# Ledger of designs, part 26: VHH binders against Putative asparagine synthetase [glutamine-hydrolyzing] 2

Target 1, 228 residues: Putative asparagine synthetase [glutamine-hydrolyzing] 2, of Methanocaldococcus jannaschii (q58456r2to229)
Amino acid sequence: CGINGIIRFGKEVIKEEINKMNKAIKHRGPDDEGIFIYNFKNYSIGLGHVRLAILDLSEKGHQPMGYNVDEDKIIYRDDELDRADIIIVYNGEIYNYLELKEKFNLETETGTDTEVILKLYNKLGFDCVKEFNGMWAFCIFDKKKGLIFCSRDRLGVKPFYYYWDGNEFIFSSELKGILAVKEINKKENINKDAVELYFALGFIPSPYSIYKNTFKLEARQNLIFDLD
Short names: E, the ipSAE of ESMFold2; O, the ipSAE of OpenDDE; V2, 0.75 times the mean of E and O plus 0.25 times the DockQ between their complexes.

## First folded at step 20 (VHH; framework vhh_7b18_3)

Design k56 (from k54 with S100Y S101L; at its last look DockQ between E and O 0.70; V2 from the best seeds 0.00; counts 0 for: pae E 3.0 > 2)
Fold by ESMFold2, look of step 20:
Structure k56 (fold): chain B 228 residues (1-228), chain A 118 residues (1-118)
Amino acid sequence: as target 1 above (228 residues)
Amino acid sequence: QVQLVETGGGLVQPGGSLRLSCAASGFTFSDYAMGWARQVPGKGLEWVSYIISDSETYYQDSVKGRFTISRDNAKSTVYLQMNSLKPEDTAVYYCAKDAYLFESEDYWGQGTQVTVSS
């Protein structure tokens, strides 16, 4: 599976941008895709997901996935996501999700670990990641709190790249996703320090990437944007 | 539409020289960094040299002082001058656009064989 997103301040994100990002990483999830767009006075958000359906047979595994807290209802259809309070795009596997469901007395309806992430985030906030045993990269949009919460597993198994220039935050499971909507690869955008590190070490260490303003989210790292 | 065509490979004795050329098309050549990578027998693919501008060039340690990367923006061509060649330089050499080597082979040429042997 793969995840994409754009958080932009002052200018709208349009569905076609997220569609380009999904197409760029389609090989990660050729069987299904989803898109969520949210425009508000001071910010605009687009989220995208591509899914490999062979692993997940349920229609209820579709992402982006939303949670309406007041109704205690999971939303997994793109055209219904505006009713959700909390929306996630997620790539990973939470090995202990059934144990967490029991430990925290969660009433669930989809049978997915994605739902467990959403409900534990609602219950525990950012501390929910301390309970997870697994591999993950995700982005949660919390409408009521006005924030974006991104996280990567403790070993960094699932990829998360992002671009940030003070005006927009763009993330993807692969740099190709970012390149679909932002031309980060002209020569003036080459991070010369990363080039030197590569030729000295044989790889570019996290959080650096070859392009300026572009990073790999580190293992165990969280990013939080206050949208207000 | 990006196209990269490598030429100049061949068989050469140790201590000899070769000049590789890469003709590029399908993009505004002067806007992008260029590089050379190689596939050494028994090893994975590795960067050999990289050029952002005429004054901003990079080399792996094993080729420093022996190889020189250069570019001619008017001809949309990048070069690799290889001097003092050694048997361990034997590889297929690929031209690459910008830093895309980290993501996809789609921006690589078909390669040119360099063989250094007695």
Scores: ipSAE 0.320, ipTM 0.748, lowest interface PAE 3.0, mean pLDDT 87
Fold by OpenDDE, look of step 20:
Structure k56 (fold): chain B 228 residues (1-228), chain A 118 residues (1-118)
Amino acid sequence: as target 1 above (228 residues)
Amino acid sequence: QVQLVETGGGLVQPGGSLRLSCAASGFTFSDYAMGWARQVPGKGLEWVSYIISDSETYYQDSVKGRFTISRDNAKSTVYLQMNSLKPEDTAVYYCAKDAYLFESEDYWGQGTQVTVSS
């Protein structure tokens, strides 16, 4: 699986951008893809997901996945995500999702760990990640609160790259996803420190990436954006 | 369409020299940093050298003092002068312009085989 997203201020995100991102990382999930676009007065959001259907081939595993809190309903159709209060794109596996369901008395309709994430976020907020055992990278758009919540697992197993320049937040499971919509591949955008680190260490450590303004979310780290 | 064509590889004895060339086309060459990576049989792909400009070059420790990367923007070509070659330098050498390959396992082009052997 792979996740993509764009949060932009002052310019609308169009579906084609998310399509490009999804195509760039399609190898991560060739079985399905989803797109969510939301335009608000001061910000625009696009979320994308490519799915590798290993466990669940049904539509219930489709992402982005939405949660309508008032109706206590999961929304897994792209054309209905406008009805959702909370939307998620998620790559990973929460090992203890069944235990969490029981522990917090969650009623579920899809049987997915994604649903558990959504509902537990609704219940616990950002602290929901403290309850998770597993590997994950996800982005949650809380429409009601007007915020973005990104999270990466404690060991950094699932990748999460993001670009941030003060006006635009672009994230993807791979740098290629970002490059699909943001031209940062030229030499002036090379992070020279990252290059030095690579040749010194044999890898580029988090939070750095090879490009300027582009980072890897550190293990166990969360990103929260107040969009208002 | 981006094209990178590596040449200059071959069989040499230890202590010998080779000069690799990468002819680039399909993009504005001068706008991009270029580099050489190599894959040793049975091992992962790793960058060997990287050039942003003439004054900004980077090398893997194992090749420092022996390899020199350079570029000719007029010819859209990047070079790797390899001196004092060692058996452990035996690998397929690839040219690349995409920096994201520092952190990706994506497919590389044809490459050129370098074999250092007595």
Scores: ipSAE 0.847, ipTM 0.946, lowest interface PAE 0.5, mean pLDDT 94
ESMFold2 (binder alone), look of step 20: mean pLDDT 82; pTM 0.833

Design k57 (from k54 with F102W; at its last look DockQ between E and O 0.66; V2 from the best seeds 0.00; counts 0 for: pae E 3.4 > 2)
Fold by ESMFold2, look of step 20:
Structure k57 (fold): chain B 228 residues (1-228), chain A 118 residues (1-118)
Amino acid sequence: as target 1 above (228 residues)
Amino acid sequence: QVQLVETGGGLVQPGGSLRLSCAASGFTFSDYAMGWARQVPGKGLEWVSYIISDSETYYQDSVKGRFTISRDNAKSTVYLQMNSLKPEDTAVYYCAKDASSWESEDYWGQGTQVTVSS
């Protein structure tokens, strides 16, 4: 599985941009893909997902996945996501999701760990990640609170790259996803300090990448954007 | 369609020299940094040198003073001049667009064998 997204504060997000990002990382999830677009006066959001579908849950495991809080309804079809209050794109596996369902008395309808993440986020906010045993990289758009919540597992097993220049935040499971919509790989965008570190150490230490304004989300790290 | 073609490898005695060339096509060459990496037997892949512009070049410590990277934007070609070659320089040498390693998924050439042996 793979995740993609664009958050902009001065320009709309077009579905084709997310489609390009999904195409760029399709090898991660050749069986299914999904797209969510939300263009608002002060910000615009696109989310994308590619999935290696599991046979018995293929429709209900579709992402982006949404949760309508008042109706207590999970939404897993792209054309119905406008009704969701909270939307997630997620790559990972939460090993203890059944234990968490029981611990917090969650009533679930999809059988997925993705739904458990959504409902625990709604119940616990950002602290939900303290309950998870697993591997994850995700982005949650909380429409009512006007925020974006990104998180990566404690060991950094699932990848999360992002670009941030003060005007747009672009993320992907792979750097190639970002390159599909932003040409960050021209020579003027090379982070020369990262080049020196690479030749001194044999790798580029997190959170940096070879490109300016482009980073790896660190293990155990959360990012929160207040969209207001 | 990015294509990178390395040439100039071969068998050389210790202390000798070789000049590697990499002809590039399928992109605006002058807009991108270029690099050389090598696959040393038993060691995995390691980056050797990186060039952003004629005045912005980088080298791993083991080759500093012996190897020189250069580029000719008019010919869309990057070079690696290798002097004072040692047996430990024996490797398959690859050129790469942008020289970003595994994380950028940059394109690699097919490679050219350099063997330094008595």
Scores: ipSAE 0.348, ipTM 0.748, lowest interface PAE 3.4, mean pLDDT 87
Fold by OpenDDE, look of step 20:
Structure k57 (fold): chain B 228 residues (1-228), chain A 118 residues (1-118)
Amino acid sequence: as target 1 above (228 residues)
Amino acid sequence: QVQLVETGGGLVQPGGSLRLSCAASGFTFSDYAMGWARQVPGKGLEWVSYIISDSETYYQDSVKGRFTISRDNAKSTVYLQMNSLKPEDTAVYYCAKDASSWESEDYWGQGTQVTVSS
C-alpha cells in the first residue's frame, strides 16, 4: 500500500495531482486506488491511496476511508467521503487492533484496523497512537477540527516522506510520489548535507531527505497541522 | 524516455585503471546531478560517487582518492575514472541521474561489469 496527499493553501488541489501521485507509487498497490479532494476557504486537501490486496479486495478496505462521527458510520466510497468528518489514508498494520476494539468498546463495521484507527482517534485524539502496536504511516484529516494528523510508527517501518515549504504540504510513501507533483530543479535543490550524510553513513538519516524541503518523518513522530 | 548507457567496464588487475562512461538521454542532462552506483552480487546497491557540478562531487569513503567522477554536459555524459582498482571494487556499475533513486535503489541502464582480479 501507499499513501499520498497534498495540503495546500491558496491553490486548490485537483484530482489529477493526486492521480499522478498514486500512479507514481502504483507499484506499492496495484489493486485499488482512491482519491479524496476537499476544498475549503483557505486550504485544499487531496488524499490518495493505492492498495495492495493481500487477503481481500472488498470495498470495505478501500481508502481513503471516512468516518461520520454523528452517524457512527464508515464511509469507504470516494464519492461519499464528503459526508465524513474524519478521513484517513493509512499504510500499515495495527497488530493489536482487535484488542483495542475490546479495550475501548469500539463497534466496527468493516473489520479493518483502519476503522479502529479512525474511531480511536475520534475517542483519544492524538494519543491514539500510544495505544497502537504495529507498523504504520498515516494521515488523518479531521474536517471538523480543521487539522491534519500524520503519524509514523515507533520504529519507522512504514515510510513517510513529506515536502513542506510553508505553504504546501505534500506527503507520500515514496519520494517519487512527491516528485510527481512537485517540480523542482533536481540539481539546485539537492540537500548537500543529506548527500554528505549518505556518503558518510550509507543512508540518509531522518528527518533529512535528498532534496531541500523534503523530509522523512522520524520514527515515532507525529505531524500536526492546524489548517485554520 | 530516460536512457542511460554505461560503458567502459572490463577485467583489470589490481592496481589497474578503468574509465567508465555513461551516455545519458531523454532528459535535460545539465539539470540533474549524476552518479555511479555499484552492486555486488547478493548485496545491495551502493552509491559510489555523485556529481552535482565540477566543484561539487561526492565519493564513498572506500573510493576516495582513487575514483574521480566528472561530467560533460555538452555530451550528456558522466564519467568515472577508477584508478588503483582493488578486488573489492568488483561489481556491476550503474549510472543514475538524480539521487532520488537512493531510497528506492532504482537505476537505469544495463550496467557495466567491472572485475578486478589478479
Scores: ipSAE 0.303, ipTM 0.739, lowest interface PAE 1.8, mean pLDDT 91
ESMFold2 (binder alone), look of step 20: mean pLDDT 82; pTM 0.831

Design k58 (from k54 with S100L S101A F102W; at its last fold request DockQ between E and O 0.68; V2 from the best seeds 0.65)
Fold by OpenDDE, look of step 20:
Structure k58 (fold): chain B 228 residues (1-228), chain A 118 residues (1-118)
Amino acid sequence: as target 1 above (228 residues)
Amino acid sequence: QVQLVETGGGLVQPGGSLRLSCAASGFTFSDYAMGWARQVPGKGLEWVSYIISDSETYYQDSVKGRFTISRDNAKSTVYLQMNSLKPEDTAVYYCAKDALAWESEDYWGQGTQVTVSS
């Protein structure tokens, strides 16, 4: 699986951008893809997901996944995500999702750990990640609160790259996803410090990436954007 | 379409020299950093040298002082002068566009074999 997203101020995100991102990382999940676009007064959001079917490919595992809090319903059709209060793109596995369901008395309709994430976020907010045992990278758009919540697992197993320049936040499971919509790979955008680190260490350590304004979300780290 | 064509590889004795060339096309060459990576059979790809500009070059420790990377933007070509070659330098050498921290087949050439052996 792979996740993509664009949060932009001052310019609308179009579906084609997310399509490009999804295409760029399609190898991570060739079986299904989803796109969510939301335009608000001062910001525009695009979320994308490519899915690898491990078991059965069903609509219940489709992402982005939405949660309508008032109706207590999961929304898994892209064309209905406008009805969701909370939307997620998620790559990973929450090992203890069943235990969490019991612990917090969550009613679920899809049987997915994704649903558990959504509902537990609704209940606990950002602290929901403290309850998770597993590997994950996800981005949650809380429409009601007007915020973006990104999270990476404690060991950094699932990748999460992001670009931030003060006006737009672009994230992807791979740099390719970002590059699909943002041409940052030119020499003027090379992070020289990152290059030095690479040749010194044999890798570029988090949070740095090879490009300026482009980062790896560190293990156990969360990113929160207040969009208002 | 990005194309990278490596040349200059061959068989040399220890202590010998080779000069690799990479002819690039399909993109504005001068806008991108270039580099050389090498792969030994059964091992992972490792970057050997990286060039942003003439004054901004980087090298793997194992090749420092022996290898020199350079570029000719007018010719859209990146070079790797390899001196004092060692058996451990034996590998397929690939020219690469920009992608220091990620792998993409689209940004790599076919490679050229360098064999250092007595």
Scores: ipSAE 0.804, ipTM 0.923, lowest interface PAE 0.6, mean pLDDT 93
Fold by ESMFold2, look of step 20:
Order: sequence, then structure tokens, then C-alpha cells
Structure k58 (fold): chain B 228 residues (1-228), chain A 118 residues (1-118)
Amino acid sequence: as target 1 above (228 residues)
Amino acid sequence: QVQLVETGGGLVQPGGSLRLSCAASGFTFSDYAMGWARQVPGKGLEWVSYIISDSETYYQDSVKGRFTISRDNAKSTVYLQMNSLKPEDTAVYYCAKDALAWESEDYWGQGTQVTVSS
């Protein structure tokens, strides 16, 4: 699977941009794809997902996945996501999701670990990741709280690249997803310190990145945007 | 579509010189860094040299003082002047567009063989 997204505090995000990102990483998930767009006066959000459905062929595994808290309903159709309060794009596997269903007495309808992430986020907030045993990279948009919550697993198994320049946040499972909508690889964007380190050491050490404003979310790391 | 075409390889005796050229097309050449990498027989790829601008050049320790990278933005061409060649410089040399990225989206030419042998 693969995830993409754009959070922009000026110009609107349009569906065609997320389409380009999904196409750029289609090899990660050739079986299914989804898109969510949300435009508000102070910010605009686009989320994208591509899915490899080898183990789960059901439409209930479709993403972006939404949760309407008041109705206690999962939404997994793109054209119905406007009714969701919380929306996720997620790549990973939460090994203990059945244990978590029992531990927190969760009422679930899809049989997916994705739903468990959504409902535990609703109950525990950002601390929900402390309960997870697995591998993950995800982005949650929480309409009610006006925030974006991104997270990566403790070992960093699932990839999460992002671009941030103070005005827009762009993320993808692969760097070429970002390149589909932002030319981060022009020579003016090269981090010369990273080049010097590469020729001295044979690799680019953390926290350096080859391109300015472009990063990999580190293992165990969370990232939170307050949209208000 | 990006195209990179290396020329100038060949057979040369130890101590000799060669000049490699890489003609580039399909992108705005002056906007991007360029580099040379080589595939030594029985070993992996290694970066040899990298150029961002005329004054921003980088070299692997084993070639410093012997090799010079340069570029001609008007001709969309990057060069590698290789002097004082040694048998261990024998490799296929590849021209590359862009930074030293770890991802598969980097663009490489088809390579040119350099053989340094008596």
C-alpha cells in the first residue's frame, strides 16, 4: 500500500494533484485507489491511497477511511467521506488489533486494523500509538479538533517522506510521490552539507537530507499540525 | 523524456588520459546537478564526481587531483577529464542527472567502458 497527501494554507488542493501522486506510486497498490479533498477558508487538504488487496479483497478495506463519531459509522467510499469526522490514510499492519478490540471493548464493522486505529485515536488521542504492536505509517485528519496527526512505527518499517516549507505539507510513501507535484530535486534545493557528508562518509547521516525542506519521518516519530 | 548519452571511453595505458562526455536532453540542463558514477567489475556502483555549478564540485578520494568534472550549460553537456589513469579505474562510467538520491527515480545513461591496461 501507499499513502499521499497535501495540506496547504493558501491555494486549494485539487483532486488532480492527488491523482498525480497516486499514479506516481501506483506500483505499491495496483488493485485500488482513493482520494479525499477538503477545502476550508484557512486550509485545504487532499489525501490519497493506493492499495494492494492480496489478503483483503473487500471494499471495506478501501481508503481513505472515515469515522463518523456521533453515528458510530465507518465510511469507506470516497463520495461519502464528507460525513466523516476523522479520516485516515494508512499503510501497515497492526499485529495486535484483535487484542485491542477486546481490551478497549471496540464495536467494529469492517474487520480491518484500519478501523481499530481510527476508533482508538478517537478514544485515546495521540497516545493511541503506544498501544500498537506492528508496522505503520499513517496520516489522520481530525475535523473536530482541526488537526493533522502523522505517525510512523517504532522500527520505521513503513516509509513516510514529507516536504514542509511553512506554507504546505506534502507527504508520500515514496519520494517520487512528492516529485509528482513539487520539483524538490532542482540544484538550488540540494543540501550541500549533505553532499559533503556523502563524499566524506559514503552515506548521508540523519538528520541530513539531500533536498532542502524534504525529510523522512523518523522511526517512532509523530508529527502534529494544528490547523486553527 | 530524459536522455543521457555517454561517449569518450576506450582502452588506455596506465598513466594515460581520457575525456568522457555526456550529452543530455529532455530537461532544463542548467537547473540540475550532474554526476559520474562507475561500476568496477566485481564491485558495486560508486560515485566518482558530482557538479552543482562551475565552482561546486566534489570528488571521491581515489580520484582527487587526477579527475576533473565540468559542465557546459549551453551545450547541455557534462565532462569528466581523467588523467593519470590506473588499472583500478577500469569500469563502466555512467552519467547521472540530479542529486545523490537513494531512490530509483534517478536518471542514468547507458554507460561508457573505460579500460586501463597494458
Scores: ipSAE 0.476, ipTM 0.819, lowest interface PAE 1.9, mean pLDDT 88
ESMFold2 (binder alone), look of step 20: mean pLDDT 82; pTM 0.832
ESMFold2, look of step 21: ipSAE 0.438; ipTM 0.803
ESMFold2 (binder alone), look of step 21: mean pLDDT 82; pTM 0.835
OpenDDE, look of step 21: ipSAE 0.769; ipTM 0.914
ESMFold2, fold request of step 24: ipSAE 0.392, 0.471, 0.354; ipTM 0.793, 0.815, 0.764
ESMFold2 (binder alone), fold request of step 24: mean pLDDT 82, 81, 82; pTM 0.836, 0.827, 0.832
OpenDDE, fold request of step 24: ipSAE 0.791, 0.796, 0.801; ipTM 0.923, 0.926, 0.927

Design k59 (from k54 with S101L S104Y; at its last look DockQ between E and O 0.84; V2 from the best seeds 0.00; counts 0 for: pae E 3.0 > 2)
Fold by ESMFold2, look of step 20:
Structure k59 (fold): chain B 228 residues (1-228), chain A 118 residues (1-118)
Amino acid sequence: as target 1 above (228 residues)
Amino acid sequence: QVQLVETGGGLVQPGGSLRLSCAASGFTFSDYAMGWARQVPGKGLEWVSYIISDSETYYQDSVKGRFTISRDNAKSTVYLQMNSLKPEDTAVYYCAKDASLFEYEDYWGQGTQVTVSS
């Protein structure tokens, strides 16, 4: 699976931009894809997901996935996501999701670990990640609180790259997802310090990438945007 | 369509020299950094040298002082001058566009074999 997103302050996000990002990382999830767009007065958000369905192509595993808190309903159809209060794009596996359903007495309708993440985020806020045993990279948009919550697992198994220049935040499971909507790969955008580090060490250490203003989210790290 | 064509490989004795060339097409050559990587038998790909501009060149420690990367933007060509060659330099050498090693893109040439053997 793969995740993509754009958060902008002062310019709208267009569905075609997320389409380009999903296409660029299609190899990660050839079986299914989804898009969410939310353009609001002070910010705009696009989320994208490509899914690898290993045993089946059930609609209930479709992402972006939403949760309507008042109705206690999961939303997994793109054209119905405007009803959701909390929306996620997620790549990973929460090994203990069945234990968490029981521990927190969660009633679920999809049978997915994705739903468990959404409902535990609703109950526990950012502390929900303390309960998870697994591998993950995700982005949650919480409409009522006006925030974006991004997280990466403790070992950094699932990838999360992001670009941030003070005006827009663009993330993807792979740099080519970002490249689909932002031309970060011309020679003037090469981070020369990262090149020097690579030739000295044999790798580019987190949080750096080869491109300016472009980073890897570190293992065990969360990133929160207050959209207000 | 991006194309990279390496030439100049061959068999050479230790201490010898070779010059590799990479002819590039399908993109605005002067806008991008270029590099050379190699596939040593039994190991993964590794960057050998990287060039952003005439004054911004980088080398793996094992080739510093022996290899020189250069570019000719008018000919859309990258060169690797390899002097004082050692048996451990034996590899398939690939030309690469921008930062292909750091991201998954299919912007590699076919490669040219360099064999250093007495």
Scores: ipSAE 0.339, ipTM 0.772, lowest interface PAE 3.0, mean pLDDT 87
Fold by OpenDDE, look of step 20:
Structure k59 (fold): chain B 228 residues (1-228), chain A 118 residues (1-118)
Amino acid sequence: as target 1 above (228 residues)
Amino acid sequence: QVQLVETGGGLVQPGGSLRLSCAASGFTFSDYAMGWARQVPGKGLEWVSYIISDSETYYQDSVKGRFTISRDNAKSTVYLQMNSLKPEDTAVYYCAKDASLFEYEDYWGQGTQVTVSS
């Protein structure tokens, strides 16, 4: 699986951008893809997901996945995500999702760990990640609160790259996803420190990437954006 | 379409020299960093040298002082002068564009074999 997203201020995100991102990382999940676009007065959001259907081939595993809190319903169809209060793109596996369901008395309809994430976020907020055992990278758009919540697992198993320049936040499971919509690979955008680190260490350590304004979310790190 | 064509490889004795060339096309050469990577059989591909500009070059510690990377933007060509070659330098050398081979995509040529042996 792979996740993509664009949060932009002042310019609308179009479906084609997310499509490009999804295509760029399609090898991560060739079985299915989803797109969510939301335009608000001061910001625009696009979320994308490519799915590798290993466990669940049903539509219930489709992402982005939405949660309508008032109706307590999961929305897994792209054309209905406008009805969702919370939307997630998620790559990973929460090992203890069944235990969490029981622990927090969550009623679920899809049987997916994704649903558990959504509902537990609704219940616990950002602290929901403290309850998770597993590997994950996800981005949650809380429409009601007007915020973005990104999270990476404690060991950094699932990748999460992001670009941030103060006006645009672009994230992807792979740097390639970002490059699909943002031309940052020119020499002027090379992070020289990252290059030095690579030649010193043999790798580029988090949170750095080879490009300026482009980072790897560190293990156990969360990113929260207040969009209002 | 990005094309990278490596030349200059061959068989040399220890202490010998080779000069690799990479002819690039399909993109605005001067806008991108270039580099050389090498792959030893059974091992991963790794950067050997990287050039952003004439004053911004990077090298693996193992090749520092022996290898020199340079570029000619007018010719869309990147070079790797390899002096004092060692057996451990034996590998397929690839020209790479941009930050390819790091973490997003792989743009490199067919490679050129460099063999250092007595």
Scores: ipSAE 0.812, ipTM 0.928, lowest interface PAE 0.6, mean pLDDT 94
ESMFold2 (binder alone), look of step 20: mean pLDDT 81; pTM 0.828

Design k60 (from k50 with A33G; at its last look DockQ between E and O 0.74; V2 from the best seeds 0.00; counts 0 for: pae E 5.8 > 2, grease 25.8 > 24.2)
Fold by ESMFold2, look of step 20:
Structure k60 (fold): chain B 228 residues (1-228), chain A 118 residues (1-118)
Amino acid sequence: as target 1 above (228 residues)
Amino acid sequence: QVQLVETGGGLVQPGGSLRLSCAASGFTFSDYGMGWARQVPGKGLEWVSYIISDSETYYQDSVKGRFTISRDNAKSTVYLQMNSLKPEDTAVYYCAKDAWYYDFEDYWGQGTQVTVSS
């Protein structure tokens, strides 16, 4: 699976941008894709997801996935996501999600670990990640709190790249997703320190990537935007 | 359309020298970093050298001091001067445009064979 997103503070995000990002990482999830766009006074958000549904394709695993708290309803159809209070794009596996369902007495309808993430985030806030045993990279948009919450698992198994320049935050499971909407693969954007590390180590360590203003989210790391 | 054409390979004895050239077209050459990679028989593809500007060059440890990368922006050409060649340098050498992500859209040339043998 793969995740993409844009949070922009001065200009609207349009669906075509997220579509380009999804196409760029299509190989990660050839079976299904989804897009969410939300425009508000001071910010605009686009979220994208591509899914590899290797066990009997089910629409209930579709993402972006939303949770309407007042109705206690999961939303997994793109054209209905406006009703959600909390929206997630997620790549990973929460090994203990059934244990967590029991521990917190969660009533669930989809059978997915994605739903458990959403409902535990609603109950515990960002501390929900302390309960998870698994591998993950996700981004949650919380409409009522005006927050973006991004997280990566403790070992950094699932990838999360991001670009940030003060005007827009762009993330993707792969640098190719970012490159689909931001031209950063030019000489002036090369991070010389990262190149030196690559030739010294054979890889580029977190948080660096080969391009300026573009990073890997570190293992165990969370990133929170207050949109208000 | 982006094109990269490598030349200058050949057969050379250990301790000898070769100069590889890569002619580039289809993009604004001076906007991009350029590099050389090689496919050694029995090994995967590995980066050899990279050049951002005439004063910003990088080398794999195994070739430092023996290989020199340079560029001529006016000719849209990247060079690799290879001195003190060893049998271990035998490979197909590829020129690359700023291809730091590993996917099939990376722009690589067709390659030029370098054989170091006595």
Scores: ipSAE 0.161, ipTM 0.636, lowest interface PAE 5.8, mean pLDDT 86
Fold by OpenDDE, look of step 20:
Structure k60 (fold): chain B 228 residues (1-228), chain A 118 residues (1-118)
Amino acid sequence: as target 1 above (228 residues)
Amino acid sequence: QVQLVETGGGLVQPGGSLRLSCAASGFTFSDYGMGWARQVPGKGLEWVSYIISDSETYYQDSVKGRFTISRDNAKSTVYLQMNSLKPEDTAVYYCAKDAWYYDFEDYWGQGTQVTVSS
């Protein structure tokens, strides 16, 4: 699986941008893809997901996944995500999702760990990740609160790259996802310090990437954007 | 479409020299950093040298003082002058266009074989 997203101020995100991102990382999940676009008065959001269906090929595994809190319903279809209060794109596995379901008395309809993430976030907020045992990278759009919540697992197993320049936030499971919509690879955008680090160490340490304004979300790290 | 064509490889004795060339096309050459990577059989691809500009060049420690990277934007070509070659330098050398994100993809040229042997 792979995740993509754009949060932008002052310019609308269009579906084609997310399509380009999904296409760029399609090899991570050739079985299915989803797109969510949301335009608000001061910001625009696009979320994308490419799916590798190993066990479940049903629509219940489709992402982005939405949660309507008032109706306590999970939303699977892209064309119905406008009804959701919370939307997630998620790559990973929460190993203890069944235990968490019991611990917090969650009623579930899909049987997926994704649903458990959504409902626990609704219940616990950002602290939900403290309960998770597993590997994950995800982005949650909380429409009601007007915020973005991104998280990466404690060991950094699932990748999460992001670009931030103060006006737009672009994230992807791979750098090529970001490159699909942002030319960050021109020479003026090369992070010289990162290059030096690479040749010194043999790798670029987190949180840096080879490009300016482009980072790796560190293990156990969360990103929160207040959109309002 | 991006095309990178490496030339200049060959068989040399230890202490010998080679000059690799990479002819690039399909993009605005001057807008991008260029570099050379190499791969030893059974090992991963590793960056050897990288050039942004004449004053901004980078080298792997193992080749510092021996290799020199340069570029000619007018010719859309990047060079790697390899002096004092060692058997450890034996590898397939690839030209790369800022391909830092293609660790697992074939974004490189065909490569040129460099063999250093007595």
Scores: ipSAE 0.798, ipTM 0.919, lowest interface PAE 0.6, mean pLDDT 93
ESMFold2 (binder alone), look of step 20: mean pLDDT 82; pTM 0.842

